# VHH binders against F-box protein At4g00755, part 31

Target 1, 377 residues: F-box protein At4g00755, of Arabidopsis thaliana (Mouse-ear cress) (q8lg03)
Amino acid sequence: MDFVNNLDTDTSLSILSCLDDPSDIVRASAVSRSWRQFVVKYSLSKNLCLKLFHQLSNVDHIIETSNDRNGESSEAGSSSLMDTRLLEKEHRAFALLARGCMSSPIESCIADAIRASSTDNYPVESILNTLEKRDRIGRTPSYWSSTGQHKTTVPESLLYKLIGDLCLITEVSIHPFQAYFQRGHPIYSSHYVRFRLGHEKDNSPHYNNSQDKKGEPGKSSIESNYVWTYTSQEFSMAQENRLQSFQLPEPVLCIGGYLLVEFLGRVQTQEMDGQYYICVSHVKVEGRSLAKSFRVENVDDNGKFGLKVLSYNDPKKMEEMDAEAGQDMDAEAGQSQLRNLEQLLNLLHRHPLDVVDYVWPDESDDEYAESEDEAEP
Key: E = the ipSAE of ESMFold2; O = the ipSAE of OpenDDE; V2 = 0.75 times the mean of E and O plus 0.25 times the DockQ between their complexes.

## First folded at step 16 (VHH; framework vhh_7mjh_2)

Design Y1 (from T1 with S58Y; at its last look DockQ between E and O 0.01; V2 from the best seeds 0.00; counts 0 for: pae O 14.9 > 2, placed apart)
Fold by ESMFold2, look of step 16:
Structure Y1 (fold): chain B 377 residues (1-377), chain A 119 residues (1-119)
Amino acid sequence: as target 1 above (377 residues)
Amino acid sequence: EVQLVESGGGLVQPGGSLRLSCAASGFTVSSNYMSWVRQAPGKGLEWIGRIYSGGSTYYNPSLKSLVTISRDNSKNTLYLQMNSLRAEDTATYYCARELYGDDSAFDIWGQGTTVTVSS
């Protein structure tokens, strides 16, 4: 039974817009051609993604790797067929994106250590050491150190590139360094840590030019070269020699693939010179990378970008969906998913968030189905 | 001894392609920031691009479409692929270890390899 055929458009949109799980939108599109065309026509996958991650409103356009080389403008002159192709393209991309945000494995998301705001004894105590979990390799200590400061209020920061342009970040972990070779075995953490996620500005900040060199020679300004679209609260950091994990209040979709770790408030002086330092032995970032499926192209200063789809074949997600439906792709394979959706809809009807009056046509008044089924065999 | 040795330079015709190699000894390429830099006769140094420790690459915007930096960690070797070469690409090409990741300071240089683009 296809309930979309029995309801008007406004009522169907109200019911389907209550689906919060990206997998339920995908399952609804597999129920029948009418349901799929309804999901596509009204952009339900795109709208779910925008509800979950407002940053996706900055997607200008979607680029598919193979079939976009021929171009949409080089084929049919009909605007109706072109609009249908564009909506189907959006549906495919946003459905995959929503599924990836829920199903991709949690993994370490740092690809590269880019820059520190300062470094003592470069390169021995550089940010590169923070990628190593151990605080020593053999007898050699492994940590990043800031330069010394007499003021406790001078912050420090570490800049990292993530493994993909599009990563859903959940947790950042930091291991402060304990100087086991100094008297008293001091720990050089900070009072607070804060995280920023964002992207490069268009000016290619990995390359100095005369404008960037007017300040201190040889240093790139992190604030002038990056746009931070997310900034966390300040987390209290303990003066403890352990990996300290900071869960973000909600997962954050990072577009452009950069993380800044800021250290606020110096705590520990070095006995030799009386100056405050911050030292870190390890930084880890966990989340779900979408790099197998997507690239982000041409992020401008307004945050607008192109979303490039590399592959619609996610073997893990495809195998999970096939295993849930079994190995058959007939009508019986779809009936289990339909039953789950009907149970959800019955729950919504019994416990609405708002009092909603619906006028339900009987099953003989199926006017809606003729406008939704554009794909004819 | 820490050293970098470039190879693969020579004479090429306009429109041709060339791959330069840079073999490193005494340190690990994948634990450092590594760059290619060139110097045309009578000109200053021009930064071509960088490969970061994790493999991310970044290029001088004016050369981005013409060059590709790669490495082979098992051979501890850095590569520069150049395509569609023109006479203005005639230069001595150096690989270098970069200190700050922003082309401001290099502590280890190769001897350079000369590329001449002419008919």
Scores: ipSAE 0.352, ipTM 0.737, lowest interface PAE 3.7, mean pLDDT 76
Fold by OpenDDE, look of step 16:
Structure Y1 (fold): chain B 377 residues (1-377), chain A 119 residues (1-119)
Amino acid sequence: as target 1 above (377 residues)
Amino acid sequence: EVQLVESGGGLVQPGGSLRLSCAASGFTVSSNYMSWVRQAPGKGLEWIGRIYSGGSTYYNPSLKSLVTISRDNSKNTLYLQMNSLRAEDTATYYCARELYGDDSAFDIWGQGTTVTVSS
């Protein structure tokens, strides 16, 4: 039934506004020219995206690349024509965004480890180790360690850069580190974990005039340079040596591409000094990246930004093309090699430490030969 | 310059005792994992024990009864006390700084001091 043509505008808007799936709006726009014009005229794609992701309310304007402008004759058309062009541009961008949020593959969203709130033995126990899935590389433990604290209430945090300025985050996974080389094999977990998503503060020189709002004495130095647009609930973390997955209550669109992992409530003391530590072997962030389709530009002091469309190609097709192109380049080997090279460079920029790997003797399985003492009768 | 220098090795009779010293320079012993390791002639390295930054010690179970590791923070010196020495304890003894406290990796080694247990 073509209700767009047969019903009044308000009724049609009411009906189409009940669509909660972005794909349905796109489908609606594909029904007919009149339907598309209706969807565009009333910014249904934008409105749905804003309903799903309130962070998009800070989108000030859409920026398209020059290749997509070829259809827009630079003729100063009538105000009405300009408005229509703007609405068309918005529709294209938000329809792409909606499609990306729904169809982009779920992947690891961490690009880099930026900073830890503290590190006990830098660089050996660096946040960089959390990018490794394994808790050991060869015989070398791989984990991040906080500094020791006497108080269990002192939090720690790990800051990560995401793979894109726009990432739809669904799940964060944390692997507390078990110190297998310590007596009792203690697990240095926290009681709780919390996640924040956000962007870096523009170091615009104009922000220097805002008075020293003495940041609340408890905000780590890391938090001061970032704006957090999302803060999760506190999730309970088990004192277990396993990758623990924390599903966000709903997918969260990160704008700006930063994740903060906060560790709340220290659990385990170190025998050596009686202080509480937090240690993590691995952090994983899963979601959908829009990095191939969008960039964030010109974030102002109010958090308003330009949304730049990089390509209107299907993100999934782009990933397939990259996967086909990347089958020739062992890209996993390259990133692992680059990380290994950075670790190596960090190791090499250390004076040639004659690191002698001590090969622990394999505990030979003493096959206790159960001597079957043949009890002679 | 970062350095470890062992001393106190020599000839000792079976059943005798010996105290080895390891003087550190360029870093603080009390802030690091410090270990003693030995190498008998023709054998591999054998880990003896460790002292943690907090002063706790952990020993190779096979040697625990025979050795005591200690340190003097004021002298930045590590010690290995050995008692009831046997011929099989003949070795070059090294002090080393550990990276991880699991005897998996060492970044600083002394030159070693030789202990010979013989009648």
Scores: ipSAE 0.000, ipTM 0.245, lowest interface PAE 14.9, mean pLDDT 82
ESMFold2 (binder alone), look of step 16: mean pLDDT 85; pTM 0.854

Design Y2 (from T2 with N58R; at its last look DockQ between E and O 0.18; V2 from the best seeds 0.00; counts 0 for: pae E 3.4 > 2, placed apart)
Fold by OpenDDE, look of step 16:
Structure Y2 (fold): chain B 377 residues (1-377), chain A 119 residues (1-119)
Amino acid sequence: as target 1 above (377 residues)
Amino acid sequence: EVQLVESGGGLVQPGGSLRLSCAASGFTVSSNYMSWVRQAPGKGLEWIGRIYSGGSTRYNPSLKSLVTISRDNSKNTLYLQMNSLRAEDTATYYCARELYGSDSAFDIWGQGTTVTVSS
């Protein structure tokens, strides 16, 4: 039923505005030329994206790469033509964004660990250890440790850089560290964890003139350099030696590509000093990256930014093209890389490589042979 | 074509230094986790260290030699600086791309470059 052509504009807008799936708007735009023109004219893709992700309200303008400009003849067209071109550009960008939010693979979104609020034994107990999935590297424990505190209420935080300027975050996972080398094998968890998503403050020299708003004395120096656009609820964390997954209530679009993990309420004391510590062996962040499609540019003091479109290619097709460029190269080069892997494997098989098992030792074989010293009578 | 090519291996005296290079093609080094791994004659693979996509580095704590991993984004090249080399550092050195979210799974390997530390 072609209701766009048969119904009044308001009724058609009302109907199409009921679409909550961005893919449906894209599908609607593909029905006919008249439908596409309607979707573009009324910015339905943009409006839906803004409804789903309020952070996109800070998109000031869309930036396209020059390669996609093949159609923009520099002719100073009438104001009406410029408006139409802008609407078309917005439609393309927000349709791509919508598609990316729906179709990009769920992957690990951490690019790097930036800073911990504190570290007890730097660099041995650094935040970098939290990027390792396991709590040991060879025989060496791998974990981040806070400094000790007498008060359980002193929070800690870990700051991470995400893999893209735009990431749709769905889940954060934390593995509290169990100190297996300490008596009683204490787990240094927190009572609660909270997540913040945001961007770095633009260090443009103009912000120096805003007076010393004495930041509240409790905001760690880390928080001062970032703008948090999302703050989660407090999640309860179990005092358990396992990766604990915290599902966000809804997928959150991070703009700027920073995550702060806040640890609230210290649980475990160290026997030696009686202070409370927080220790974490691993942090994982899962979501959909738009890093192949989008970049954030020109973030102003108000948090407004340019959304740069890097490519209109389907990220999945780009991964498939990277995988197929991997596979069409894999027919000959997969034979060569399989030959190199087979040569490496055959080199590994010909020499019984004591594969220094990058196999992180399975926890199983601490058979402590209790030598029963038979005390002879 | 996705490829890693190591270079810079050779003969070095004990106490010497060497810088290995790993040139990538078909992908961006700065957008990936990259590792250096070595294999000594008759031994298994030993992980040396990693550089994360953000630029931070992690090293094997069992390494006795001083190592530094770096990259040049403009050249799409990974580096391994090794100092105070010992005979036990004699190995073939490989660069590899790590898969995100996998337990140290490597999907791309170089052909390796051989380092011999001898008087």
Scores: ipSAE 0.276, ipTM 0.704, lowest interface PAE 2.4, mean pLDDT 82
Fold by ESMFold2, look of step 16:
Structure Y2 (fold): chain B 377 residues (1-377), chain A 119 residues (1-119)
Amino acid sequence: as target 1 above (377 residues)
Amino acid sequence: EVQLVESGGGLVQPGGSLRLSCAASGFTVSSNYMSWVRQAPGKGLEWIGRIYSGGSTRYNPSLKSLVTISRDNSKNTLYLQMNSLRAEDTATYYCARELYGSDSAFDIWGQGTTVTVSS
């Protein structure tokens, strides 16, 4: 017995493509076996992820920790059964990813401080101090300091490692340091701050944390050893002794797990030498970590990578359902389909169909630059 | 079940050395910020130091030359090496995990292990 969809395929795709919430995709896949197969067949979970986070276009393949290496990852060629299993693998991975991006708790995302572009009085005034929220521990000041500079235009940067290879970053907060022990209690803020997210290049030279030279190799290592796939706008910093929060315009999925904080425009000189400094007491990064579920493997020269899934909710249950996919059903399936349609219609009333506004551009020429987004304030 | 278990405390002579261990279960030490904290009799808590997820360490400035924090990721275990011990180092020593979503708060503590430094 064959059941035919109640709606035209193009109409069903238009309706389901309007869903913006991963929970709605999960609910649609639960309407019936036929609707789950439809969501899988047309890659609706993957397409939602790509709509939300264009960085995911660089996922080259899905790697599962379990038995996938024995069967699917090692076999050459293609078949209809293998194609179906590949689509189901993609569905599971991207559905999990979308769920994580929407439901994982907001948390602090810095795993470690790596290096600064320069450090005065190393290691006492090093980047590691920025991971503490207070500007002192007992009587000891806690802050990072750049070296001094004669020009206000020399930037400084702080490099951090995030808690996972995939983190959805929403906010960076910075506390400039006020030198409470100096006459006038000066604040060593910068005029602007900018954030970059990215990954480490292969075979990068690196200095350990016991390096005795100030900043010089660290600046070169930062510029030569990292690829930045996201760069924020410049945010104005207030010359005020408080934690200043910089919300990203949209959440950003960081692939590869590195954050660079750039300080632009020096403001304050030190009275003793007349040189400009930048000093920071605290840096905090908030977002949603996907580290419990995913790893990023083998980012290549084009930015393509393998998305490794570490854990699913119930992989054994999914294998049992896959074995039962070819079962036939009787007349009671017709009544279940009608009830499932009622559930789907109730779900979809939240996202009305606007097919007139929709265009699917799949033309291959992505090289042309767009300047219009950069010009808007 | 998430837990931390300290061990290695005991009686030691002044000038001696001692290594404390903290075995973690239910979570991965290398995925978290981990700290050692101590409490001397009749005094408040004193932070000793922290090891970050990436392996960097930071110490209370008053203790930095006397202690070393390390870990063994294959054993999921944190260590505190203490040298040149004095009577004032007599305390209960705890390891702790930093709470996600909050700055500088700790959500998991061990029961502690007692170190007594006496002649």
Scores: ipSAE 0.375, ipTM 0.746, lowest interface PAE 3.4, mean pLDDT 75
ESMFold2 (binder alone), look of step 16: mean pLDDT 85; pTM 0.857

Design Y3 (from T1 with S58Y Y100W; at its last look DockQ between E and O 0.19; V2 from the best seeds 0.00; counts 0 for: pae O 3.3 > 2, placed apart)
Fold by OpenDDE, look of step 16:
Order: structure tokens, then C-alpha cells, then sequence
Structure Y3 (fold): chain B 377 residues (1-377), chain A 119 residues (1-119)
């Protein structure tokens, strides 16, 4: 039923405004020219995106790359034509954003570890270790450790950079570290964890020594340089040696590409000094990256920013093209890796090199065979 | 075409230094996790270290004091600096792209460059 053409504007707006799925707006815009014009004219894509992701309210303007400008003749058209062009641009951008939020694959969203609130034995127990899934590299433990505290209430935090300026985060996973080399194999977990998503403050002088900014009493030096646009609830963390997944109540669009993991309530003391520590072997962040489609530019002091569209290609198609370029490259690179592995294997077969497989210790096979030394009587 | 090409291998004396290069094509090094791996004659693959997309590095603890991984984004090239080389460092050195995910899988490998440490 073509209600856009048959109903009054207010009724049509009321109906289309009931759509909560961005994909439905995109579908609506594809029904007919009149439907598309209606969707564009009333900024339905933008309005829905703003409803779903309030952080997008800080979008000041849309920036398109020159390649997508093929149709916009620079002619100073009438004010009405400019308005229509702006609305079309907004529609394209927010429709792409909506599509990306729905269709981009769920993947790991961490690009890098930036800073820990404290580190006990730097660089051995660095935050960088949390990027490793394994709690061991060879015979060496791999974990981040806080400094010791006498008070359990002293929090710790880990700051990460995400893979894109726009990431839809769905889940964070944390693996508390079990100190298998200590008596009793203590697990240095926290009682609770909390997550913050946000961006760096523009005016933060990159280089200045963090020592002198008397930030507000009680905000960690890390918090002072960032604006947190989202703060989760406190999640209970089990004192268990496993990757624990914390699903956010709803997908959260991170603008600026920073995640803070806060550890609240220390649990485990170290026997040597009686102080409480928090240790983490791994942190994982899952979500949908829009890094291929969008960038954030020109963040002002008010948190307003330009949303730059990098490509209007379907992120899924780009990933399928990257995966097909990667599968044609994985078929050719799987064949080239198989050829390179075959060449490596042929090189290795030409030299009977005892290929000691670097057995990445699979988490599974540490069956410590307790050799029951049967003490014969 | 996606490709990694290692270079800079050769003969070096014990105690010497060497810088290996890995030129990437078809993808951006700075947007990926990149690793160096080596294989000594008659031995298995040994992971050396990684550079993350953000630019931080993580090393095999056994090799950390001897190696530095870096990259030049403008050249789309990965580097491995090795210092104080020993005979046991004789190996073919590979650069590889890591797959983003839970598994430290490598999807792209270079052909390798051979380093021989000998008097």
C-alpha cells in the first residue's frame, strides 16, 4: 500500500517514525522515488540514528570525499537546491551509518593498549600483555598487574584504542590472571568491572608531562584527558581463571574510539606484602567497526564533530570484497600460503629440518599428567 | 595482490647487528597486526614479536632484549632490528600478517629472508 502518496504528510510521518530498525528506513527509501524523497525530506534516517545513538547529536556536519561528489555541479543553485543537496547528503551518510551498524561483522575492536592506571613491574607486567589471549608466552607469564594497595577500594583502569573512530560495541570480555607461580594459585580479580566509551579531549597537549595537570581531585590522570560519552553499569566479576564476557545492555556507538575498563574492589592479596593487586591476562572487545566507512574530524571544544564518509560501499561488500579479495587472495594467498607453506615445506622437505612446530600452547592440553610416582613400599 | 616481501638478510658476524625489512603490498601495515617469526635450521617456527595496529609492540620474552620491531607507514614497511646476534640466531626470518580475532592466526606470509650468524 503506497501510503506516502495516499495519506497526509503527518500520518505518513507518524507511520514511518514508528520504524525502529534502520534497515526498514533504508528499505522504505528504496520503495519508490516518492518514498525516497519523503524519507530524505524529513530526514528519517538521521532522526532514527539520533534516536538510537544519542552521541550522533554532536554531528555538526557531514564530510564526503571528492570521489562521491560526481553529481554535485558546483553551481550556486538556489537556496532550495542547496537544502535538498544537504538533505540528500545527510540521508546517504546516515543510511550508510545505519546499514553499517546493522550489517558490519562482529569483530575484535581493540587496536592498541594505551595506558594502565598503574603497573607493578613495568614493562614485564604491562597492559600490552592484555592484548594477548594467552596467559603464557613460552614459560613466561603474560599479564598486566596493578601496583599493590592496602585498601580494596582503590580502583584501577585500562585504556584501549579501538580500531575505528566509530565502533558499535556489544561486549567486553576480561580474563583475570591466576598466578600459577604463587602458592595457592591466587586469582587477582576485582569485585566489579565498569566500562566507559569516549574520545580524547582536543586540547590535551599530546606532549605535556601528565604530572602537573592538577585534574579534579579523584579523577585518575587517564580520565582527565578523555571525554566519556558512555558509562556502563557495574558488572560483577567472578574470581575465576576464565575469560568472562560482559554484554552491554544495548549496543553502544563509541565516537572517538576509546574504551576504559575500570576495575572496582580488589579481591586478592599477595602473600609477600599483604597488599591487594589486580591482574589481567586478557581483554577482548567485540562489536561492529565502521572504520572503513567513517572517520571523526574536527572535534570542537563542545564535542561537536564532522562525520567524514570514507566510502559509500557496503561495509559488508567491502568486507566481502576484502574477504573475496581476501578469499581470492585467500584462495590465491591460501594457495600462495599453501604454496609458500608448500615452498616452506618443500624447502623444509629439501632440508629434513625437524620442524619443531611452534606449538602455540593450546589452552586445552595442559593435562598435567600427575605422574603418580607409585612410591613402592 | 596481497604480498609481503622480506629483505635485509645475509651473513653477519657474532655480536653484529642487522635490520630486516618487510614490504607490504595490497594492504596497509599500520592497519594490521604484524609479526616476525623465524625458523632456525632443523627447528620449528619461533615467534619473535608483534606490532599492533596502534603501534605498540610485544615481544617473545626470550628475544625481547635483542629485537625491536618498527614500521614506516609511509613506506608500508615493517622492520626487525636485531642486535648482538649469536650463532643461534641463524634462521630464516618471516614477516606475517595476523588475523584479527581470538586466534593468533597468520593469513599472509612473506617468502622469508635468511640470516646467517657466523665468524
Amino acid sequence: as target 1 above (377 residues)
Amino acid sequence: EVQLVESGGGLVQPGGSLRLSCAASGFTVSSNYMSWVRQAPGKGLEWIGRIYSGGSTYYNPSLKSLVTISRDNSKNTLYLQMNSLRAEDTATYYCARELWGDDSAFDIWGQGTTVTVSS
Scores: ipSAE 0.076, ipTM 0.552, lowest interface PAE 3.3, mean pLDDT 82
Fold by ESMFold2, look of step 16:
Structure Y3 (fold): chain B 377 residues (1-377), chain A 119 residues (1-119)
Amino acid sequence: as target 1 above (377 residues)
Amino acid sequence: EVQLVESGGGLVQPGGSLRLSCAASGFTVSSNYMSWVRQAPGKGLEWIGRIYSGGSTYYNPSLKSLVTISRDNSKNTLYLQMNSLRAEDTATYYCARELWGDDSAFDIWGQGTTVTVSS
């Protein structure tokens, strides 16, 4: 077998439990059938995922789509074999999740804008404008504006729906709006921004696609309908007309698919009324979407839910790949197993899976251009 | 195979209405930002509007009173309703999938459907 076969269980578990990188656990499960069985038996993939993403502690069970299983029989016929089948199911799901978190492409993760805490001149200056990259289409401005406030301490927030129930968020970018049509061309940013990730409460209205109206309080509706499982530090914003990117200290797994952007500390008054405003032309959220692989189902009153696996999109079966890798190991010789251990440890130390260095280009192959609206009567 | 197929074009009188369809295959419309774009004969491309994954719509301000974008997720189909059509709306109309949510870049286009507004 390998070092797992030649060492007692407690020593092997101690060694393997020191692995902190999901890719190292995937590599360990691919070394041999014995290593895979050990990883499955002691739930090492699940436990590492839980260490990295505490929100996964609310997963109650794994649901597989029967059409997506790679030839595995669903029936076993005994309770001990069924326990093993349940552990194998969990391993497959959490190994897929770990791979998705390391290798899925970075993409824009916003599906829609939901509401703002306030909106001036609704609907013209609404949150929906923040999904448009341009601050102007023709002569028509595109930005969200808060209502005015005399105090600098009144916060504002923007609520977005993400493209899937399971997104690994890495970066939020915000473009403050510069009012090019006002004297002095002021920039209406805030001193700080903060991000929250979470889910809709179980009994919230379905199809929560409502947008704020001018003067309506959105904050109390947000507090009553959403649960925030992650809150970032406060990030300083610059008073500059550019897309400002805020890298999260570590990637964050958002379960349930909602983002709240909070703006803290008003900076700029409007000359006409002397009140402070916050105005944003664009919000962009980048991360790795797992929406093609997973859904979240059946959220109960305690926040527990089922994790449904929709597709194992890897072209090679994970179990098949693990079995094939195990066949390449020396069978049982003690000195051969020691050399294999040295090679595995060197592989694990020398070849970590890197996050793909990926930057979307700002250009396109299309000749499409922003149309200028002819505002003349 | 990833594909977009427009239909519903044709000849229409000025002041008339028309609804275009765009059937998608190989991907899910509701998981993407989708746009309608048109090209009048001899002219460049003009962006009409977008429907976001969550269903909200956003329009070119010059056209927003004339058009409505909708979709039917059960049929994986995008629609463009056009009202009060004018001769200047004569064009080939395309649906397109947006690359990364950037409305200046599209990675999948339909073949187009031609609308002619003439009396």
Scores: ipSAE 0.524, ipTM 0.820, lowest interface PAE 2.1, mean pLDDT 76
ESMFold2 (binder alone), look of step 16: mean pLDDT 85; pTM 0.854

